# VHH binders against S-protein homolog 13 (SPH13), part 1

Scores and structures below are computed, not measured.

Target 1, 133 residues: S-protein homolog 13 (SPH13), of Arabidopsis thaliana (Mouse-ear cress) (q5xv33)
Amino acid sequence: GRLELKNEISGVASVRKAKLAVRCWSNEDDLGWNMLKPKQSRIWKFTTMNMWPFQKTEFRCQFRSGFGTTNEDVVTVFSVKDGFRKQCGVGGDECFWVAKRDGFYLRRIVKDGGGDSRKKYVDVLKSKWVWKW
Structure headers, positions and changes below count from the first letter of each chain, unless a header shows other numbers; Kabat numbers aren't used for antibody chains.
F, E and O stand for the ipSAE by ESMFold2-Fast, ESMFold2 and OpenDDE, each averaged over both directions (binder to target, target to binder). V2 = 0.75 x the mean of E and O + 0.25 x the DockQ between their complexes.
[cut] stands for letters that were removed.
The coordinates of atoms that the task and the answers printed are left out; those that the model quotes come from them. Centres of patches stay.

## First folded at step 1 (VHH)

Design a01 (framework vhh_nb_b201)
Fold by ESMFold2-Fast, scan of step 1:
Structure a01 (fold): chain B 133 residues (1-133), chain A 123 residues (1-123)
Amino acid sequence: as target 1 above (133 residues)
Amino acid sequence: QVQLQESGGGLVQAGGSLRLSCAASGFTFSDYYMGWYRQAPGKEREFVATIYSGGSTYYADSVKGRFTISRDNAKNTVYLQMNSLKPEDTAVYYCAADYWGSEYYDSSEYDYWGQGTQVTVSS
């Protein structure tokens, strides 16, 4: 599997305020705090597990703003549980997340209505930030 | 209410040792990077050492091998052990807390600062 988080925060008063810290973890691994400057991405690659009796692969993240305020909500960013991966690309193996000024978005692939098998992306808001900019 | 309180400064002869302490309250200490900065008379504030929330450390070249930073998360305290002190180490030493862990950030980018403690090294 592949997890990407990109910081697209803009329209804030300073570069410090536009910075985003993210901590992601699974039941087996803590990926630690990672600082994302505006336009910066962090990518993690991992082996997926989806077989009883082994633990199912699931990553969750917590976020912090440039003022040191932690978002209360923990967001599931990758899971092999039924239904979650259908929103992600490459047969559910790649989830792409984007942080914007108002919240955290999953970047979904959708078919273009043109009938020529064109694809386009839409960003779906999954978690609204608690903090003010 | 956030507070950082330094202690342990004083006058010491060249070649001597001092241990600085910084007691923190009012925030989740284990989530923050803790650092030491110093400011000599007529100079800009300079980085000394930082310790990441996970325990990793980074030092300024001028203090490598002489100073050791450590932390006790159960006591909400960060320490700076200063050995082989030189007159050039004379400065006010400041404790700082930074959510981002930015050892080279401008002081205005840090979340919290202590009041400072004076260290004077005589020849």
Scores: ipSAE 0.000, ipTM 0.156, lowest interface PAE 12.6, mean pLDDT 77

Design a02 (framework vhh_nb_b201)
Fold by ESMFold2-Fast, scan of step 1:
Structure a02 (fold): chain B 133 residues (1-133), chain A 123 residues (1-123)
Amino acid sequence: as target 1 above (133 residues)
Amino acid sequence: QVQLQESGGGLVQAGGSLRLSCAASGRTFSDYAMGWYRQAPGKEREFVATITSGGSTYYADSVKGRFTISRDNAKNTVYLQMNSLKPEDTAVYYCAADLEWYSGDYYAEYDYWGQGTQVTVSS
């Protein structure tokens, strides 16, 4: 599996103020706090578990503004549970997320298997920020 | 504005130790988050460690338990103590500084960079 988080925040008074801190974790790993400047991405690669071991791979993230305000919501960003992966590319193995001015969006594939020249997607708001930029 | 100068790099055998120093000049050093990044040949610059103005420290998983970041505000200096060095740690190490915001900034993304210091770890 592949998880990408990109900061696409724009239209704020200062690019410096549009920084976003993100911490992601699973039952096994805490990936720590990571700062994203506008236009920066963070990518994590991992082994997907969805067989007899009983444990299922799931990552969740928490957000903080560049000013240190913590978002109240924790967001599931990857899961093998309940069809979550159908929203993601490459047969559900790659999930792409974008942060915008008002919140955090999943970049959901709307035409699965369209190929590189004809991929279509929509950004779906999943969590609103409790702060303003 | 802040100016940064790294020192302490060199050649070391696997399993050895090095201490890097970064001297900062300019005003209000104590308000800056300070960090270390590294860049190996053919790779992008990657995060190593950061220390906030308040002294909180954060490390990349690859160096956690082996490297220690610290600061001395009276000397305007940040340090990286590198223990149990591996050939994979071979890189140019860069010191970086960013102004922390009042409410706290956990992982500063850095606006000021030093020129870098080469660390080479032989097997």
Scores: ipSAE 0.000, ipTM 0.105, lowest interface PAE 15.6, mean pLDDT 76

Design a03 (framework vhh_nb_b201)
Fold by ESMFold2-Fast, scan of step 1:
Structure a03 (fold): chain B 133 residues (1-133), chain A 119 residues (1-119)
Amino acid sequence: as target 1 above (133 residues)
Amino acid sequence: QVQLQESGGGLVQAGGSLRLSCAASGFTFDDYAMGWYRQAPGKEREFVATISSGGSTYYADSVKGRFTISRDNAKNTVYLQMNSLKPEDTAVYYCAAEPYDWSYYEDYWGQGTQVTVSS
């Protein structure tokens, strides 16, 4: 599996306030706090497990922005549970997320509506930021 | 020990002025941008103004032209000059320090100072 997280935050008071700190973890691994500058991406690759009865791969993330304020929501960013990964690319093995000014989006690849072979992307808002700045 | 200590709040009539000060200690002041935030009764904390270590400033639209942020790096102090005060400016005002290197340093917050503007 593959998890990508990109910082696309813009239109805020300063470049420093557009920086995003993210911590992602699974039951097996804590990826620690990672700093993303505007336009920067972080990519994690991992072995996907979905074995009966109980061992399943799931990653969740927590965010911090601005003056150290934390988004109180914990967001699931990859899971083999409950069909979650059907919304992701490459047969559900690659989830691409983008952080924007108003929230956290899943980036999905869609075919062009005109019938050509060109790919389009659509960003789906999954979590709004509830930060006190 | 890190400390941000606000002062200069109080009661003032609409149209009046106040100058808030924030004295910082326990960290390298020049490595931090300084800011002011406020929280009115029953509302969330909102941004007011910020100043870089080099003196570049940015203001919330609600205070632009009325408030002026400044800093004295030799005294480890940041100031907020508040002119033409309105009842809507009534809030607890917080001093904040935000590091330029987010990866290695944490943010600091003061305890706040009350500003009350009577009509």
Scores: ipSAE 0.000, ipTM 0.125, lowest interface PAE 15.7, mean pLDDT 76

Design a04 (framework vhh_nb_b201)
Fold by ESMFold2-Fast, scan of step 1:
Structure a04 (fold): chain B 133 residues (1-133), chain A 121 residues (1-121)
Amino acid sequence: as target 1 above (133 residues)
Amino acid sequence: QVQLQESGGGLVQAGGSLRLSCAASGSIFSDYAMGWYRQAPGKEREFVATIDSGGSTYYADSVKGRFTISRDNAKNTVYLQMNSLKPEDTAVYYCAVDTYYSDWFSEYDYWGQGTQVTVSS
């Protein structure tokens, strides 16, 4: 599997304030705190597991503003459970997430009709920030 | 429950050094991520540094190269070594512990009461 988080926060009073701290974890791995500067992406690659008795692969993230306020929501960002991967779009084993000024978005891959072969994306708001930048 | 007690703040001249300590009690320290944040008068609380349970560190750009975060799991203590202090570093410094490792479905941070750092010109 593949998980990508990108910081696209813009339009804030200071570029320094547009930093986002993110910590992601699974039942087997703690990916630690990672600071995302504006325009920076963080990518994690991992092996997926989806059978008993092994743990099913699921990653959740928590967020902090660059000035230390913790977001109330814990967001599931990747899971083999309950068809979660279908929300991430065509391809099934990759989830792409984008932080924007107002919150955290899943960037779904949507295929264009009409044979133009370009990838199209739809950003779906999944968690609003409890803070303002 | 986790309780945090900060110490080591004080008055120091520009160019000087201070070492802040944060002692954690009540829980298993080595499994938690620890961080330092600061708040200057009239400003929002801002991130300074973090160290996770695996020892990975990250710093705010304003302090990188001057501050060092470390931990001593035997003493349940996290430290912030502050070198080359500037008047702009004047703030109340807060310690935080992330307890989610003990509860994989819960997001919760415990915060200390803060320790005042004043850097004179």
Scores: ipSAE 0.000, ipTM 0.122, lowest interface PAE 15.9, mean pLDDT 76

Design a05 (framework vhh_nb_b201)
Fold by ESMFold2-Fast, scan of step 1:
Structure a05 (fold): chain B 133 residues (1-133), chain A 120 residues (1-120)
Amino acid sequence: as target 1 above (133 residues)
Amino acid sequence: QVQLQESGGGLVQAGGSLRLSCAASGFTLDYYAMGWYRQAPGKEREFVATISSGGSTYYADSVKGRFTISRDNAKNTVYLQMNSLKPEDTAVYYCATDEFYWGSGTYDYWGQGTQVTVSS
């Protein structure tokens, strides 16, 4: 499986304010705090587990902006549970998330139908920024 | 530099209404999330409401349904409409921007605030 987190924060007064801090974890792994400058991505590759008796793969994140906001709730960014992966690309193996000025989005591939090789993406807001510090 | 000036506070009776204004200068409001905080004497500063650059809003549970935050980017101003005021809403109200530096996790307020006093 593949999880990508991209900082697309723009329209702020400085690069410092457009920084993104993200911490992701599963029950097995704590990926720690990661600092992303504007336009930077962090990619994690991992083996997915979805068979008893092994623990099902699930990653959750909290994130903080350089402009002083945090996500409202802990965000599930990858899960083999309850069909979560149906909203992700490559048969559900690749979830792509982008942070923007107004919140945290899942990037979804849009199929316009036909033989065109060019894909479009739709960003779906999943968590809003709130002020907590 | 960011300059913020609050206004609109005053004395009102319980059940009354006030509208606070926050005028910004030195930056383009369109690119900033804006928020309101308040501090009563002897108490910690508390979050009241925020509005994103795109217009999404979030409220503290204590004010949800009574207060409305809005913005007018053409006037470079943020508003807080306060309805059904209670004595416990008595505080100095501060406007804040997303002027944050990663490392401290704090906002520095750039003005005096506006006093709201709600009588019984």
Scores: ipSAE 0.000, ipTM 0.086, lowest interface PAE 19.6, mean pLDDT 75

Design a06 (framework vhh_nb_b201; at its last look DockQ between E and O 0.01; V2 from the best seeds 0.00; counts 0 for: pae E 18.9 > 2, grease 29.5 > 24.2, placed apart)
Fold by OpenDDE, look of step 2:
Structure a06 (fold): chain B 133 residues (1-133), chain A 121 residues (1-121)
Amino acid sequence: as target 1 above (133 residues)
Amino acid sequence: QVQLQESGGGLVQAGGSLRLSCAASGFTFSSYDMGWYRQAPGKEREFVATIYSGGSTYYADSVKGRFTISRDNAKNTVYLQMNSLKPEDTAVYYCAKDFSEYYGWDSYDYWGQGTQVTVSS
């Protein structure tokens, strides 16, 4: 499995609010708490529990920022071989996770209609920040 | 206990430069993120820059390209080099210590008393 995450929280009065804490765990692994500084990207590799054709493992991930936490603590990770980016999106789109001030997003990498080599980002809000802690 | 002492503020003309220093004590300096904030008259305190324990830096958009934050772990000091100063940079500048070490989640900041920076037009 694979998780790719970027912290894009910025423009805050407190540096603390711009930090992103993340902990992911499954039945097999507990990655513990990790911190992403502003503008940092990080990749986590996970052990996949399922065999072909369902090479995915469900992880629970808790995300915390100065603005709160995500509503759901579940992330589905896919096989390392197939690649997280190719599998996490809808319809085969590439994607990765992005934290912003106003929420937690899935960033889709889509091809520009103007050419096969052109890419643009489409951010889809997955969770607003809520205060649960 | 944690102590932060700012210095280097003063009056400077627009386009000029200042270098602020913050002397820290009471904690393992090299293990913590340090930062600078500022508060202009009639405004809320705002983030200026931070330097992480690992040495990487992060800046507010308003100061990016003009200000440089650095640290000397041997001297337990964090610096803010301010170039191309503008009147809108006029504020009390505060040194801040992040509460957490490395991977920890910090809920508190420690602050110095502040140093006045005045930029005249």
Scores: ipSAE 0.011, ipTM 0.291, lowest interface PAE 9.3, mean pLDDT 80
Fold by ESMFold2, look of step 2:
Structure a06 (fold): chain B 133 residues (1-133), chain A 121 residues (1-121)
Amino acid sequence: as target 1 above (133 residues)
Amino acid sequence: QVQLQESGGGLVQAGGSLRLSCAASGFTFSSYDMGWYRQAPGKEREFVATIYSGGSTYYADSVKGRFTISRDNAKNTVYLQMNSLKPEDTAVYYCAKDFSEYYGWDSYDYWGQGTQVTVSS
């Protein structure tokens, strides 16, 4: 599997406001807080194991932006559980998430039906930024 | 019909080696991850090793460095080479077909019958 988190926060006057702090962990590793600059991505590649007892490959993250956090304190960004993979689009083993000025989005790649080499996608809002402190 | 048949178990002295085999049929073997589990008397089933369709492997900490999983796609067979065996490795060993799009107890319908491994002093 593949997980990408991208910071696309733009249209902001302060560079501090455009940064995205991310803390992600899997079942075995806590990666701590990391900072994503505008246009920067973090990509994780991993093996998905769907055999007992390792049927719970999940990545969960917390987010802090210059505009707040996600509505849910902890967001599941990848899971092998039934139904979750379909949200991420074709294949279901690659998930792409994007932070924007107004919120946090799941980016789904839609089928390119023409000779155009540029891919199309639909961004689905998962949470507006909210202040909790 | 999916069929899995384990072989190669037996009685062996501590420090010895065994190689388990699992012959598979009824599905496109090269497209699926395969694995080994074990169950000791009075204990829950324990993960041992997985080999992915692409050939990469993953092991339980208790067997890492001693056991090696491999596959032969031409023979539809998965193997478990077990070296430096210990009495705690005594268990019934099960071959399993991976269900990456599904989880829960229903995914265990594609287990073999098991092969007994007994490691003595």
Scores: ipSAE 0.000, ipTM 0.098, lowest interface PAE 18.9, mean pLDDT 76
Fold by ESMFold2-Fast, scan of step 1:
Structure a06 (fold): chain B 133 residues (1-133), chain A 121 residues (1-121)
Amino acid sequence: as target 1 above (133 residues)
Amino acid sequence: QVQLQESGGGLVQAGGSLRLSCAASGFTFSSYDMGWYRQAPGKEREFVATIYSGGSTYYADSVKGRFTISRDNAKNTVYLQMNSLKPEDTAVYYCAKDFSEYYGWDSYDYWGQGTQVTVSS
């Protein structure tokens, strides 16, 4: 599996305000706090487990603003459970997330509605920030 | 130890251009993010632009499309190319070394007196 989190925050007064701290974890791993600067991506690669008796692979993340304010939501960013992967690319093996000014978005791949064969994407808001920029 | 020296400011007419330089010494320049801030009379210091150690850049909305930040790691210098200058760009411009800290998340060190930019109407 592959998980990418990209900071696309823009239109804020300083790079400090536009920084985002993220901590992600699974049942087996705590990936710790990671700082994402504007335009920066953090990528994790991992082996997926979806068979008994092993725990099913699921990553959740928590966020902090550049001033240290913690967001209320804990967001599931990758899971083999309940069809979560249908939203993600490469047969569900790659989930791409983007942070924007108002919150955290899953970048979902969709077919172009214009009759073209090329795919497009749509960003789906999954968590709003509790802080203002 | 850590020293930052700004230069290149001056008087310019609206619509003109200036290039600011910041010479850095006393640290491993290529490993640090660098930025520019400015302070106009009677106003708070505001962010202008940053360039990360990896070369990516980020700009304040007020200067996006007009200013370009760049760096020369061989010369330990960061630059700010300012085009299409407006009277609102009049300020003292400061070079800053950016870093992330456990307790500070990030902070900037302003080591020099800055360089004055005056844009006449």
Scores: ipSAE 0.012, ipTM 0.413, lowest interface PAE 7.6, mean pLDDT 79
ESMFold2 (binder alone), look of step 2: mean pLDDT 82; pTM 0.838

Design a07 (framework vhh_nb_b201)
Fold by ESMFold2-Fast, scan of step 1:
Structure a07 (fold): chain B 133 residues (1-133), chain A 124 residues (1-124)
Amino acid sequence: as target 1 above (133 residues)
Amino acid sequence: QVQLQESGGGLVQAGGSLRLSCAASGFTFSDYAMGWYRQAPGKEREFVATISSGGSTYYADSVKGRFTISRDNAKNTVYLQMNSLKPEDTAVYYCAAEYTYVEDSGTYTEYDYWGQGTQVTVSS
């Protein structure tokens, strides 16, 4: 599987303020705190487990502003449980997340039903930030 | 186990001086950039000053020429010397540690740590 987290925060007073720290973990791994400057992405690649007797793959993340304010919500960013990964769009083995000024969005790949038939993205707000930029 | 502990805050008259200290433990202090931020009631946290692992300093325009940041790697401590204090400098001051970016297959990783803050009140 593949998990990408991109910082697209913009329209803030300074680059320092637009930094976002993210910590992601599963039952097996703690990926630690990772700082994302504006326009930076962090990509994690991993083997997806969804078969007994192995533990099912699931990652959760917590966020911290550049000022040290921690978001109260813990967000599930990848899971094989309960069809979660189908929310990520076509393929379901890759989830793309985007941080924006007001919150954290899942970037879902969708197909256009029209004649153009190209992949399009719909950003779905999943968690609002408790801090202001 | 990372800790940042601020001290030196208090009440001071306008035009006065204070020196803030931040004692760090649980990480290799000399590898980190150290900074000071402040937050006034009802406002967002704002940048004040930073000092790199190599000793380069940067200041917010509002404090440039009045505040001086310095560090003592032997004592794992960063300082903020605040001169010519103004009522608008009243805030809780926070110490921060920022790790140098490490490339991981073209992706950057950085860790930040924060202290609990120390109150500075400047009376007119």
Scores: ipSAE 0.000, ipTM 0.092, lowest interface PAE 16.5, mean pLDDT 76

Design a08 (framework vhh_nb_b201)
Fold by ESMFold2-Fast, scan of step 1:
Structure a08 (fold): chain B 133 residues (1-133), chain A 123 residues (1-123)
Amino acid sequence: as target 1 above (133 residues)
Amino acid sequence: QVQLQESGGGLVQAGGSLRLSCAASGRTFSSYAMGWYRQAPGKEREFVATIDSGGSTYYADSVKGRFTISRDNAKNTVYLQMNSLKPEDTAVYYCATEVYWTDSGSEYTYDYWGQGTQVTVSS
């Protein structure tokens, strides 16, 4: 599996305010706190598990912005569970997330339409920022 | 330690103007980026404008062309000039300094915030 988190925060005067701190974890792994400067991505590659009796692979994240906000709820960013996989690329094996000034987005592949075979991407807001100190 | 004190809020008619001031005391002001944020009742706090130590500014789309942020380092003060005020600008306005983050991500300090100043715009 592949998880990418990209910092696309803009709309702030200070580069420090545009920094993103992110911690992601599963039942098996704690990926620790990671600092992302504007335009930086962090990528994790991992082996997925979806066979009883083992725990199904699922990663959750908490994020903190340089402008003093965090996500209200812990966000699921990767899962092999039914329903989640269809939101991500390569049969659900690759999930791409982007942080923006107003919140955290899942970058999804969509059809261009009209018989055009080209794919385009749309960013779907999944979590808004809240002030928590 | 930095303390921030806002002033200049009040009641104004739609289309009017107000100038908010934020006076900083404590540590040296000139090295901080400064910002204005606002919070309307029942809503989350939102970004309005920032100005960095070099004077570069950035504005929320909702206030571009109407609001101007500026600073006076000799007076340790940041200002928000608000023109063409609308009822939807009604909120408590807060002044803040920039957040410091360490590369570890686990060690950080929050922005210093003022107490806020109420701006009410009547239709």
Scores: ipSAE 0.006, ipTM 0.191, lowest interface PAE 9.6, mean pLDDT 76

Design a09 (framework vhh_nb_b201)
Fold by ESMFold2-Fast, scan of step 1:
Structure a09 (fold): chain B 133 residues (1-133), chain A 120 residues (1-120)
Amino acid sequence: as target 1 above (133 residues)
Amino acid sequence: QVQLQESGGGLVQAGGSLRLSCAASGSIFSIYEMGWYRQAPGKEREFVATITSGGSTYYADSVKGRFTISRDNAKNTVYLQMNSLKPEDTAVYYCAAYEIDSYGWEYDYWGQGTQVTVSS
């Protein structure tokens, strides 16, 4: 599987304050706190487990603003459970997330009959920030 | 953990240029994101430009193409080259050092400011 988080925060009073700290974890792995600067992406690749006796793969993330404020929502960013993967788009083994000024969005990539250079996507708001930039 | 001292401000006519300097002392300079902010009388402090430890730069839309931020890690100094100055650039300019720890806590360090006055 593949999880990508991109910081697309813009239109703020200070680009410096648009840094986002993110911690993601599963039952087995704590990926730790990672700082995302404006335009920066963090990518994690992992083996997808979805069969007994193996644990089902699920990652959740918590966010902190560059102001040190912690977002109350813990967001599921990848899961093989409950049909979650189909929300990520075609294939479902890759989930693409973007942070914007007002919250955290799932980016779904849709193929539209062209080559790789002709991609279409839809951003879906999943969690609003408790802070203002 | 860092102290900042600005210099290079002054009076200049519209269309002129100034170069601001910010000398840092204290902790290791190269780890900080460095930036410039400005504040005109009666207004809130406004972002101007920033430069990361890796050298990436970001600018406010109002100064893009006119201002250039740079750093010299050997001299523990950040610079703001201001070209094509306009009367609306008149403000006190502040140097800032910024870091965020692994837990998301933000730390801001500020200088005392340097006055820039642009006459029409």
Scores: ipSAE 0.000, ipTM 0.127, lowest interface PAE 16.1, mean pLDDT 77

Design a10 (framework vhh_nb_b201)
Fold by ESMFold2-Fast, scan of step 1:
Structure a10 (fold): chain B 133 residues (1-133), chain A 126 residues (1-126)
Amino acid sequence: as target 1 above (133 residues)
Amino acid sequence: QVQLQESGGGLVQAGGSLRLSCAASGFTFSDYWMGWYRQAPGKEREFVATISSGGSTYYADSVKGRFTISRDNAKNTVYLQMNSLKPEDTAVYYCAADRSYLGLSDYWTEEEYDYWGQGTQVTVSS
């Protein structure tokens, strides 16, 4: 599996304000706090457990502004459960997330966007920031 | 009680064809995305093709134009028609059943899991 988190926050007065901290974890592993500057991505690769009856792979994240304010929402960012990964790329093995000024978005794989063969995704807001940038 | 049983694998010469079948039981087949994955010796499991509950198909670039995935909901079976086989297609092929994200509708349960078959060997000789 592959999880990518990219900071695309823009339209703020300083680079310092546009920093985002993210902590992701599963029941098995804590990926720690990671600081993302504007335009930076963090990528994790992992072995996906997706075979009945065994434990399924699932990661969740929480977020923090560069100044210490923490979002209360916890967001599922990768899961083999409940068809979650079917909204992601490469047969569901790659989930791509994007932070924008108002919140955190999944780049969800959808049908061919009204017949546009170039567009296989929409950005779906999953968590709104509790702070202003 | 969920079972996925692959069949149709075997030894074929390069340029030949095989049709794989996967018979499913123990779940509402028509609600599930069905797919094929393969694993060659010493390599990780690789996506091959998937077909949605609604019939939309998606293929890995390496098999586009050569392989066709289809399903028969009356028989609870998914198929992979493999044409123009190459030695690089040699692998164990696995059937998989996976609920769509939209399966949070009327048929979702807490016991909905992704399921895998035991695999069927495909060997392509030159």
Scores: ipSAE 0.000, ipTM 0.094, lowest interface PAE 19.6, mean pLDDT 74

Design a11 (framework vhh_nb_b201)
Fold by ESMFold2-Fast, scan of step 1:
Structure a11 (fold): chain B 133 residues (1-133), chain A 125 residues (1-125)
Amino acid sequence: as target 1 above (133 residues)
Amino acid sequence: QVQLQESGGGLVQAGGSLRLSCAASGYTFSDYYMGWYRQAPGKEREFVATITSGGSTYYADSVKGRFTISRDNAKNTVYLQMNSLKPEDTAVYYCAAGPDLYTIFSEDSYEYDYWGQGTQVTVSS
C-alpha cells in the first residue's frame, strides 16, 4: 500500500496559515507529526494485512493549522475494512489525499473519456475543516 | 532568565549509543513542550523528536525505533537516548522549548521560545 498526503492550501492571509501539521498512525505504527508547507507532500509505503489473525491495516490522521488550531475530527485515510479502499486508486492500493483551504479531499484517478492512456484526477471533498483561516 | 544547556555529545563509532541531556533553568519546565533538532554541515536544521508537557512523544521518521526522548520534571531535564547510531546522524543537536506542537514542528527556529547552544555528535564509520 501507498498513502500520500499533499498540502495544497492557498488563498489564505499568510504563509504561516497555509502550513499544515499532520499526525497519522495505525495500530502497528505511529508515523509521527509532519509539517507540510504549501505544495509539499508526504508519502508512506506499507504492507497491507487483511487476514486473521493479523490486525487489519487502517491509518487515521489528525491535523493542526499553522496557528496551532486543531481539526478535532480524526480522519480515516486508509483502511482494508468495509470497502474503504474502493474509493482509492490503483485497485485500492494507493490513497492520495489533498488538504485545501476548505477541507480534506481524496484525489481519485479517473479515466479520460477522450483517451485510453490519459489519467486525470478529480478531488472529492471528504471532510470540511472546522477552523477558520 | 531562561536558558537551555545541552550535554552528552561526542564521538562514537557506528552502531554505538549516546545519551544527550538538556538542562533547563528559569522557567516552569513541566508546562513546556521540549524538543530536539539537529543540523548537519551544509544542511537546514531538522526536527528530531519532541515530548509534550503531558509526556506524549513524537519522532522524525529517520530516527523512529532508534531514538527515545524522555523528561524528568523534578530535574528540569529532557533526554535523548540515541541507539544504533549511523554516520548520517552526525550533526549539532539542539534542545528547544515551546508552548505548542506547531512551534516544535516548524522549520523556523525563531518560533521556539528558547534554544540551547547545541552539542556536537560525530558518528564515525
Scores: ipSAE 0.000, ipTM 0.128, lowest interface PAE 16.4, mean pLDDT 75

